# VHH binders against Integrator complex subunit 15 (IntS15), part 3

Target 1, 373 residues: Integrator complex subunit 15 (IntS15), of Drosophila melanogaster (Fruit fly) (q9vpf9)
Amino acid sequence: MSMSIDSNKLLLRKGDMKLDNYPTCAVEALTRLETLIASRNKQNMVMQIISEFIFLERTPKDGDVRKSQALPISQMNLFQEFQLIIALIEYFSRPGRDATRNAIFLSLFGSHLTPQRSKLLSRLISTAVSGSVAPLLSSAGTWMQQVGCKTPLSLEVAQNIVSDFISYSRKTPEQLKQLPMVGPHFAANFMVAVADLYLNEQRSPTLNPPPDALLDTITEWMMENPTLCQASQQPLVLPAGAIAMPFTTPLAGLLRWVVLAPLVSNRSAYSNLHLSLLRALQQLVSSGESTALPSQDLMQIVKSLQSYCARLAESKTDPQADAAYQKCMERFAQAVQIALSSNCITNQIQLLCLLESLPPHKLMKIVIEAHKK

## First folded at step 4 (VHH)

Design n08 (from c04y with S103W)
Fold by OpenDDE, look of step 7:
Structure n08 (fold): chain B 373 residues (1-373), chain A 121 residues (1-121)
Amino acid sequence: as target 1 above (373 residues)
Amino acid sequence: EVQLVESGGGLVQAGGSLRLFCAASGFTVSSNYMAWLRQAPGKRREWVALIDSGGSTYYADSVKDRFTISRDNAKNTVSLQMNSLKPEDTAIYFCAKVPYYDWSGWTFDYWGQGTQVTVSS
């Protein structure tokens, strides 16, 4: 007897969930989701409950929420949004199973985020950072890994954090400084996202450096905790049957920062960051983890350097005489040396070939020759 | 209508390389999560590689460091570079659009007819 999706909706609706008492209905919905999420067959119902009772969205009457191309429109006002944020913080701060919390978080902020949900997510996470809400940040870290740290959604979250804590503050708030201690997984994934936002020619034709305060913050994080980058490697706590997405480390993006920085900045913070990255790489070697630096990310650095050298050529400048290029290559070679020695680079041969395409640098040449045998 | 057309499969010796292509129509590849799946005879379909809308790439452990997923936004195509192929890589390979994810992971709803990859020992 295939109880029609309608009958199950009615059974859930027949529960005392009155839409008239927001945010109470949202909290109740969250509690109900704890039970429903355990069942893989009730995903549509979960989505409907979330849409209707948590985000106050109008659900299309007849359609598979999963197949609906139309983004639901939320009827939430600003006050209700605020109430929801508080309710969510409270909910995630309650004792419970990490797997369940993570599942709920992922269900709330899945792939079909409306602009309103996305904005709310950013606000929620910023609030969690401000309040040092560790359980919520843990779930956010899990979310960021599952979604992808360099996705538009993750980048939006990261941008909002930068805006809230860096752009509008003269001094980096203590809460952001403590983020690695409060939510190391989230902090690591946040670093992946922010690293992708700056000094990245794929995003902008110009190499845009990070804000000084952000650079200083990240540098401080890395100096104080060289193992922070490993936090992204922590196994995800997900419900049974869930598929964990691979982790991304911030190492490649940050390496891009320090390697390309000489082209746009002389700040000493980049040198410190570089040193901390080298230390982090050395520590990874000891842990036996082989996939810390995707070759594709390193190839991007090479491409940027190639582009720079092309410009030098146009100006009839010898790359050997260019101090910036030399500094870039020095930093790059040091990192690559450590990474290659630890076998933490994917597709090493391809990378080496690409590195050979660059104007020669003494140290890089030594590194290449040592590993092309 | 969403369409995916895979190509580039064939017979290759162990240790060899292949490049698969997927032409997408009816949607923009750069705005979507795209994946390569494979199905070996008598086995369940498994994901191999995924590229998100931000350009980040993910790989199954079995193909890590050997396979590379990429996309060409101008051509609206997805590619899978397969290096160091093994007999265990023999399968029909499918290009798939990933419409959504939830707590259980990624869901695949659109894929093409697939392209056969055979690796001979």
Scores: ipSAE 0.063, ipTM 0.561, lowest interface PAE 2.5, mean pLDDT 87
Fold by ESMFold2, look of step 7:
Structure n08 (fold): chain B 373 residues (1-373), chain A 121 residues (1-121)
Amino acid sequence: as target 1 above (373 residues)
Amino acid sequence: EVQLVESGGGLVQAGGSLRLFCAASGFTVSSNYMAWLRQAPGKRREWVALIDSGGSTYYADSVKDRFTISRDNAKNTVSLQMNSLKPEDTAIYFCAKVPYYDWSGWTFDYWGQGTQVTVSS
C-alpha cells in the first residue's frame, strides 16, 4: 500500500545525512523536520534526527558511569555550539511557516531536555535578545507558555537572562529595555518567571528582592507598555488541531513584589510599579472567571505577611506601629479592592476569610466589609 | 513500567463533593505534567485540570473555582477535589501523565482505567 512506500522513503532520507558537514547537516535536518512533523506518526524519527544531526548526541555505551539513567551524550564542542546557535537564529528568522517553526522549536526544546540542550537554549535566547531577533523571541514566548512559565526549564532561562543582562551598576543594555517592543509575548512570560524567582518564600528560605537593575527594568516596561500584561493572552500560532496551554499573566507575581517589598526595601520604583499594576487591574475584562489573580497566589502573600507578623510578635512589636507592615497592607488593600471590582479574583470567599486573619488595617477592613456576605 | 490507578469515584447528589485520587508508579509525578480528564457518555474525552512540574494549576472553564488539582510528591499521588458538583460532571475520570515532547504542546500517552463519577439531581 502507499503507507509502506512513504515509510521506506522517509527512512532513506534520514540515512543520507552526514555528520562531517556540520552545521550544514543541522540546517538540512531542520528543513526535513518540517515535512516529518506534518506526518504526525513519525515522532520517533523526528527525535532521532534532532538528537543525531542537530545536537550531535549518541546513545550511552555499556560502561558509562551513569548507565542507570541512559541519557544521551552530547559530542558537541564549543565551536559547534556557536555554529548551531547561528544556524538556529537564521532558521527562525526566515519568514513563512510560523506555526511549523513553533512546532520545530517545541520539538527541539521540549520538557525533557538534557543539561546540554538546556544550556544551548539559554544561550540561544540570550543571543536573540542581544540581536533583537523578533521571530525567534516569538517562538521562545510560545515555548515558555507551552512548557509553563514557572517550570524549572523556564526559570533556568529567566535566571540566565538576568545573569547575562543585569549589572550591579544599574546599567541595562538597550536590547533588554526594548524587549517588550520586539517580543512582547516573551517579555510577558519572562516577567512571570522572574517574578517567581524573587520575593517568594516558596522558592527561597528568605524574601530575596530582585536586583535593583531588574526592578528598574520591569518597572519601566510596565510604565511604558500599558498593555504588556495582556500580551500573555495573545493567540498562539500553532499547527491546526494543536492544544494551546493556558496563559499566565505576570500580575500576581509582580503584585507580590510590590506588596512585600516594604519588608526588605525602600526603593521608590516599587511605588511606580504598584501604580502600573493598579492601572492594569482596572483595565482587565470583567469576565468573572479571570485567572489574572488566582486566590492561591494572593493567599501566598498573606502567608508571608503572617510570618513577618510572627517575627514582630517575638520582638514584642505591635504591627499597627510597624511602618513596613502598614505599607504592605495599604498596597495589598488597594490591589484587592480593584481586583474584586474587576472580577479578577477566584475563590473570593476563602481569600476574604484569610485576610481577616491578619492584624487589622483600616483600608483592608473597609474592603473586606464591603464584599463580605 | 508506568501505571496510574484512579480511585474515589461514586454516586453523589448535586451540590455535593467528592475527592478523586491517582496513585502513580514507574515515574515521578513532580517531574511531569499531570492531568485529570473526563469522558461523559457519548462525548469525547476532555481535559479538566492540569498541574505542571512547577506546581502551577490550570482548569477548564466548566470546572474553574469548583475543582482543585493537587499533588503529594512524597506519596507520588495526584488528587482532584470536586465541589459543588452538577449532573453535567457525570463522567469517567482519568488521571493522565502528559509526555510533553510533542510539537503540539502536549499529548496523553498514559492514563489509567478511570473511576466513575455520577451526580444525581
Scores: ipSAE 0.024, ipTM 0.510, lowest interface PAE 7.0, mean pLDDT 81

## First folded at step 8 (VHH; from m15 with L27F T31Y Y32N)

Design r03
Fold by ESMFold2, look of step 9:
Structure r03 (fold): chain B 373 residues (1-373), chain A 123 residues (1-123)
Amino acid sequence: as target 1 above (373 residues)
Amino acid sequence: QVQLQESGGGLVQAGGSLRLSCAASGFTFSYNAMGWYRQAPGKEREFVATIDSGGSTYYADSVKGRFTISRDNAKNTVYLQMNSLKPEDTAVYYCAKTHYDFWSGYSPEFDYWGQGTQVTVSS
């Protein structure tokens, strides 16, 4: 006697699990997904269950665009969004395998996010930070690496954390200050993302410094957590056969902050951050061969300095006499010296040529001459 | 309407180099991951390389170290620099708008293929 168990299960849930069973159907779906995700050949069913029963979405059959090009339409009200956030916090707080949590998180939020899913993800992560929910933050860290720390998805999450805990708060909450201890992988990836948001001419026409409280928080993180920049180098815990995406270190982006800061800020916190970054770079170098400072990120710093020097020329100001420029170059030379002495910079010849194009600085000249060969 | 146009293919001797380009239009290029795929005669289409919107790259093992994917968001263009070419690299190369899938990495979106450009590597 044969029967289709999967067909009966799906039919039963569709017929009986609409809005008046929420969030019960979402909780049941999460439990069911653990089994279904283990079978790689059921990905389409997994995505359909997530869309219909967890996010309460419908296929856009009533639109003018082709079905394959249109995003699913959310039918979730605000009360159901709150219920789902609570259900997800409870789900990820359960004891369980890290690979399973990560697979569920990536299935829920990996890609193809509607604006509604992206907003819910940001609220979920902010709630997890406030509640110090370590297993969820661990999955969020893995998620950020897998989708890319500098992608719009990750930057939206990072901006919402800055908004929730820095911009609209009079004092940085203790839960944010403790984030490196609770979720070090997420904290490291968050630093990659926020470093990209500020003092970055690729993102803004001007060099916008980070909020003072954010700078202070990251500086404290780096001073108190010497291995934090290496947290993303640990192997990812994913289901067997899954593809691990490459990690990104926060060192290059934060170095851009401290090198360019004298152009826009007099905050002494940048000196403390700079020292912490030099120590972190030395520790990374001494631990053996690993992902180095990307030369493209360092070349971006050069381009910003070149733009500043062009502005000085327009105002007839000598860059060699400009105190801000000289301080930028001192910090930059110190970091480049450490990275070059350990062969941690890819494409070194191109970087050295760009460095020579900048107005002279005593320490940088020594560094270039020592490594020109 | 999403449009992808590959160029830069041709005939090259083993050990040579080619640079493929893909011009994209009809979507916000800078917000999207882009990838290269290839299909040899009689074989299924296979993944070659992906670059996400943040600039991070991923390569198939068969091309790692020889091929480099890059993008220019100002020109809405993705590139594939192909060095040390081998006869087994002979294929039609396709550009695609991609999405993340943790089993496969980045996968193409079904309706967003280019027309392809032929690469032929002679012995």
Scores: ipSAE 0.295, ipTM 0.625, lowest interface PAE 3.0, mean pLDDT 83
Fold by OpenDDE, look of step 9:
Structure r03 (fold): chain B 373 residues (1-373), chain A 123 residues (1-123)
Amino acid sequence: as target 1 above (373 residues)
Amino acid sequence: QVQLQESGGGLVQAGGSLRLSCAASGFTFSYNAMGWYRQAPGKEREFVATIDSGGSTYYADSVKGRFTISRDNAKNTVYLQMNSLKPEDTAVYYCAKTHYDFWSGYSPEFDYWGQGTQVTVSS
C-alpha cells in the first residue's frame, strides 16, 4: 500500500513523538525511514523527517525565507545530542540490511552538513571507535568513500579522531589499535584522510610530520596487516540505483609520508612503514588491481622533491651529497619499481618524465631505464 | 525563575559599534538556544540573530556581515556585537530564550524575554 508522503508524515506525528520523549521519537523516525529510504520519490520527505524528528532543526523565519540560504538551526541541547549519539549506536547495532543502514547513514550525514551535524558526526564516530561498534564504523567507511576521503568533512572526522585518541591520550587506546579488525574499510579510509593531513605541501607550505603516536599506530596497522589498504576497495553496499563513488587507497599518501620523511625526521618508524608499504604493493600484484597509485599523487611527491632540490641549489649544495635527498630517492625508487612492475600506476609515461627531471639517483635511474621503453 | 537582563545599549554615531550583553539565570543556559530581537518605534518586533546550544548562528539579512551573536556558557551570557551601525538599527533590543514546539511545524517561538535595552544610532 503506497502510503502518500503526507500519510507517512502524519503517522510519525501520531505515534506519540514528543520532544519530552526524545530520543524515542528519533529512534521511531529512524525505523520509519527504513521503509521510505528505498523510494527516490520520497527523498524530500526523508530529509524533512530527519531534520525535524532526529536533529530537531528549524529555520528561523526571516521576512523573505525564499532568498535566505539560511541553514537550519538545531534546537537540540547538549544532553539531547548525547542521547542521539547513544540512540544511533544502538540503532546501527541492531540486525538489519547493510544497504538500508548505509542509506540511512548517508541520509543523516550527507555532503551538506550543518556545523552541528558535522560535530555530532565526529562525536558519533569517535564514540563508535571507542565502543568498537562495527556496523556503525562500516557505514562510516561507506560514507567517507561517498563524500570523499580528502574532503573537508572527512578530514574533520579524521582530525577529531586524532585529537581524541592521540592528542589527549598518553597511550594509544586499545580501541584505536584494533580499529582495522573492527572496521577495516573505515580504517583504510581514515588512513587516506590522515595521510592527506601531514607531510603535504598542498596543505601547508611546510612539511608537517604526523604526531609520533599516530605514526606508530599506522605503522603497526600496516605491519600487522599488509592487505589493510585493500579494504578501501571493498564494494559498497548501497540501495538499488545508487552510484558508488570511486575508492581511494591510502598507499599514495603514506608513500608520500615515508618518501618525504627524511627531510623532517629520522624516526625509524618511517622505515618500518616503508617496508610495510612495499609489501602492500607486492600484494596488489596478486589481486590484479591496476589503480592503486594515481600518477597525480606520485607527481606531487616529485614536485616536493624538486622544490627541495631548488633550495639545495640556492645554498650551493650538491644533491648527490645530501643524505636526506638520497634517502628520499631510495625509498621512492623502491616503491616505484614495485608499482611499475605491478602495473598499478596510471599514466606511467608522465611520471617517468617527471622523475627524469630530478637530480640523478643511481637506483631511480635504473628504474626509469627499465620502464622507459 | 527565568531571568534575562540586557545591557550595553546607548547612543552611538552612525558607523559606530556597540556590544550588547544578556545575562541569563533560572534555567540551564547551555541547553537552550538564545536570540536577539529588536523593535523600533511604531514597528513590529523583528528577528535579529539566534545561536543554538551547539553554537550555530543565524542572522537576519538586514544585519548580516555587521552583527555577530556569540555565547559564553560559563558566564550564562549571550552577546551581540554590532558593527557599522546605521540609523535604521535604532530600536529596543531584546534578549530571548527560544522554545521549540515539536508538534508545530512552525519556527521556534520565544518563551522568555528580557526587558530590553535601547540602542540609538544618530546620523
Scores: ipSAE 0.000, ipTM 0.214, lowest interface PAE 12.7, mean pLDDT 86

## First folded at step 9 (VHH; from r03 with Y31T S56D S104E)

Design t06
Fold by OpenDDE, look of step 10:
Structure t06 (fold): chain B 373 residues (1-373), chain A 123 residues (1-123)
Amino acid sequence: as target 1 above (373 residues)
Amino acid sequence: QVQLQESGGGLVQAGGSLRLSCAASGFTFSTNAMGWYRQAPGKEREFVATIDSGGDTYYADSVKGRFTISRDNAKNTVYLQMNSLKPEDTAVYYCAKTHYDFWEGYSPEFDYWGQGTQVTVSS
């Protein structure tokens, strides 16, 4: 008895969800999604419900579905956006299944976000940080890993947090300070994102240091919790059949910070951060995780140093006499030594070869010689 | 480092009860689903039970109604109450941290496993 495809259309009966009562219809939609997301075959329906009843998006009727790559436009006003944020916070604060929450979060804020949804996401997460909403932050952490911590969307979220909590505040709010406790996975992934934003020549031709307050916050996090970087390695809670994206640790990005910092800053916070990173690396040795420091990220550091040395050469300055370069290499060599000993670097041979291309540094030379054998 | 330590296993007669405990550390326990697996000699490891962060539980059909999984977030501990034990329940029981949660009817995957505790049910 071929149960007709028509019965599944019955659940979307237009008539039961009144758009007239926002945000009630959004809450109802969320509730309905809890059931629908369990079925792979209902993904389209899920997306439609989200678009229509949660984000109040109108799909242009008339256009050739194929041609009109036109992003749905939300008809939400500012007040409705606020209502939605509150509704979502409340929803995610309810006792429930992690997989369901995460699935819903991912469905709401998938990889293809409209600018409006992206903005709302940023506001939502900022509000969650302010309110220490742990379940929502957990979902956000999962989301960041799934979409990628260094993607434009994740970076936007991170930038907004920096803006909201660092740039406009003379003092780092307590809520941000406690973020590692409230949402360690999110905090770790946030660190990955923010680390990518600063002292990164791939993003800017100039090495831009992080704001002082951000640096201090991150340093404090790392000092207080040396295992925080491991929080990114936490298993994701996803529905069955979902593929977990690989984790990214903040170690490489933060290492880039501390290694390149001497070129732009003399703040002591970088020394403290460096020490914390070394400790974190030492702890990884015990966990057997071999992928904590991608060689590619370390190679990026080398490239930056190469560029710097090239500039020195242009100025007829000997890198051996340059205090900044020496300090960079000292920090770098210490970290690499520990990382190599812990076997947590991928493609070690390539890295070593690249390191040999740099002007010689005493400690780095020792490290290279010890591991090239 | 994620650590899972099982305890509470032992020898019990058929019809008896055991309570297994798993102490967890090295991750945020309250936000993770936990589970139990078992492996009998010569058999593949099989799913027993799981509990998500919200307290929802799922059981294998073979243990449904007899076993109860629970958690104490304050103690970072997950429990498996095993009642009406049968010789067929003889196995090494493993505590696990879930890689992902699951929908009803699906079995979870786990990333981390404990060393296991032996449960022997004698006729």
Scores: ipSAE 0.000, ipTM 0.234, lowest interface PAE 11.9, mean pLDDT 86
Fold by ESMFold2, look of step 10:
Structure t06 (fold): chain B 373 residues (1-373), chain A 123 residues (1-123)
Amino acid sequence: as target 1 above (373 residues)
Amino acid sequence: QVQLQESGGGLVQAGGSLRLSCAASGFTFSTNAMGWYRQAPGKEREFVATIDSGGDTYYADSVKGRFTISRDNAKNTVYLQMNSLKPEDTAVYYCAKTHYDFWEGYSPEFDYWGQGTQVTVSS
């Protein structure tokens, strides 16, 4: 049905103008969504309410954009973006059911987002970190697990946090240092994301270490919060019928940092981080948890070490005499020993064969022989 | 134009193995999730496995532990290693570009499918 001419005049009145009622119409929309979002057969209505009243988007009507490729057009100005961020912070801070808040967060941000929504999401989360807004950070943690911690959307959020709190700050702010206490699930998922960004040859042909302040922050988090790697293992709180995605721990990515770090850095923080990772791994194994170190991730570390040793061979340098390589292998062997002793690694035989291909190291040789088939 | 080409299907005995491949073009492969779906005779198309752009994987319960999805971003190719095959795995297997939806999980993005490859498992 089309609107009547009287309805059009009402929309043009001062009280009915969407721009003059912002952010009030977004707050009202969020409240209405609480009752609608549990029904899968009303999802088209939910998405229209979000687009029209929260993000102030319009579908092209008679515009030049073809209908088959039409994207929503944002009409939000910078002040309205700021108003929406404040309104969302206030909304998520209100008492209510976690399943409802998580469903709303996922409906706002849980699919292929426009660039404008993605940028707003990053600003929202950074604001929540600055304000220590625990309920919003809890929903963001759930969101990051659901969309995947290493996907472009999650990596954008992680990179913006590094930019806002590490790169553009002379000191790491107290709010970032306290993140594991305020939002442990989000902190754990953030660690998965940033671990993927650095010292990772799948992302860059050069082993780029993390910024020093980020490394120091992560190291302190792990030292002060011994159960942090377990934070993602709690069941997600989602509406009935929603599909929970599997969790990921940060152990494998951070292990890659500490094992490969001697190739590019002498920072002592990596030794402290390594010890904290061994303790976290040992606790997960002792508790009977599923393996947190997928064999594929460990094999990536081997490939990076193989590449380094190939360069040593081209320079006629003996890996057994190379101090950096020996330090990498010492750290790697210690972690592999814990994981193998528990039988918690899938494809163990394949991993052992690949480890044997590396130039010898005394401790690693002992580990391999203790578990060799 | 999105194009997907599956290969590697065939006839195998129960307990056997097959490896499916899907070559992809017409989109930025490395930033997109890819998945496998299958359609048995007389049944609706069903989800088998997805691998996201970060390399994390998700499987249907019926294939968990037996099937492994992987990707090679340099070759724009996604793979499905199928071990311990059962007659119930008999289907046409389709490759798809997928996206996340929190009600449905990973689902096909629009109707971009390959032509499919037949897998037949004899008892």
Scores: ipSAE 0.122, ipTM 0.608, lowest interface PAE 5.3, mean pLDDT 83

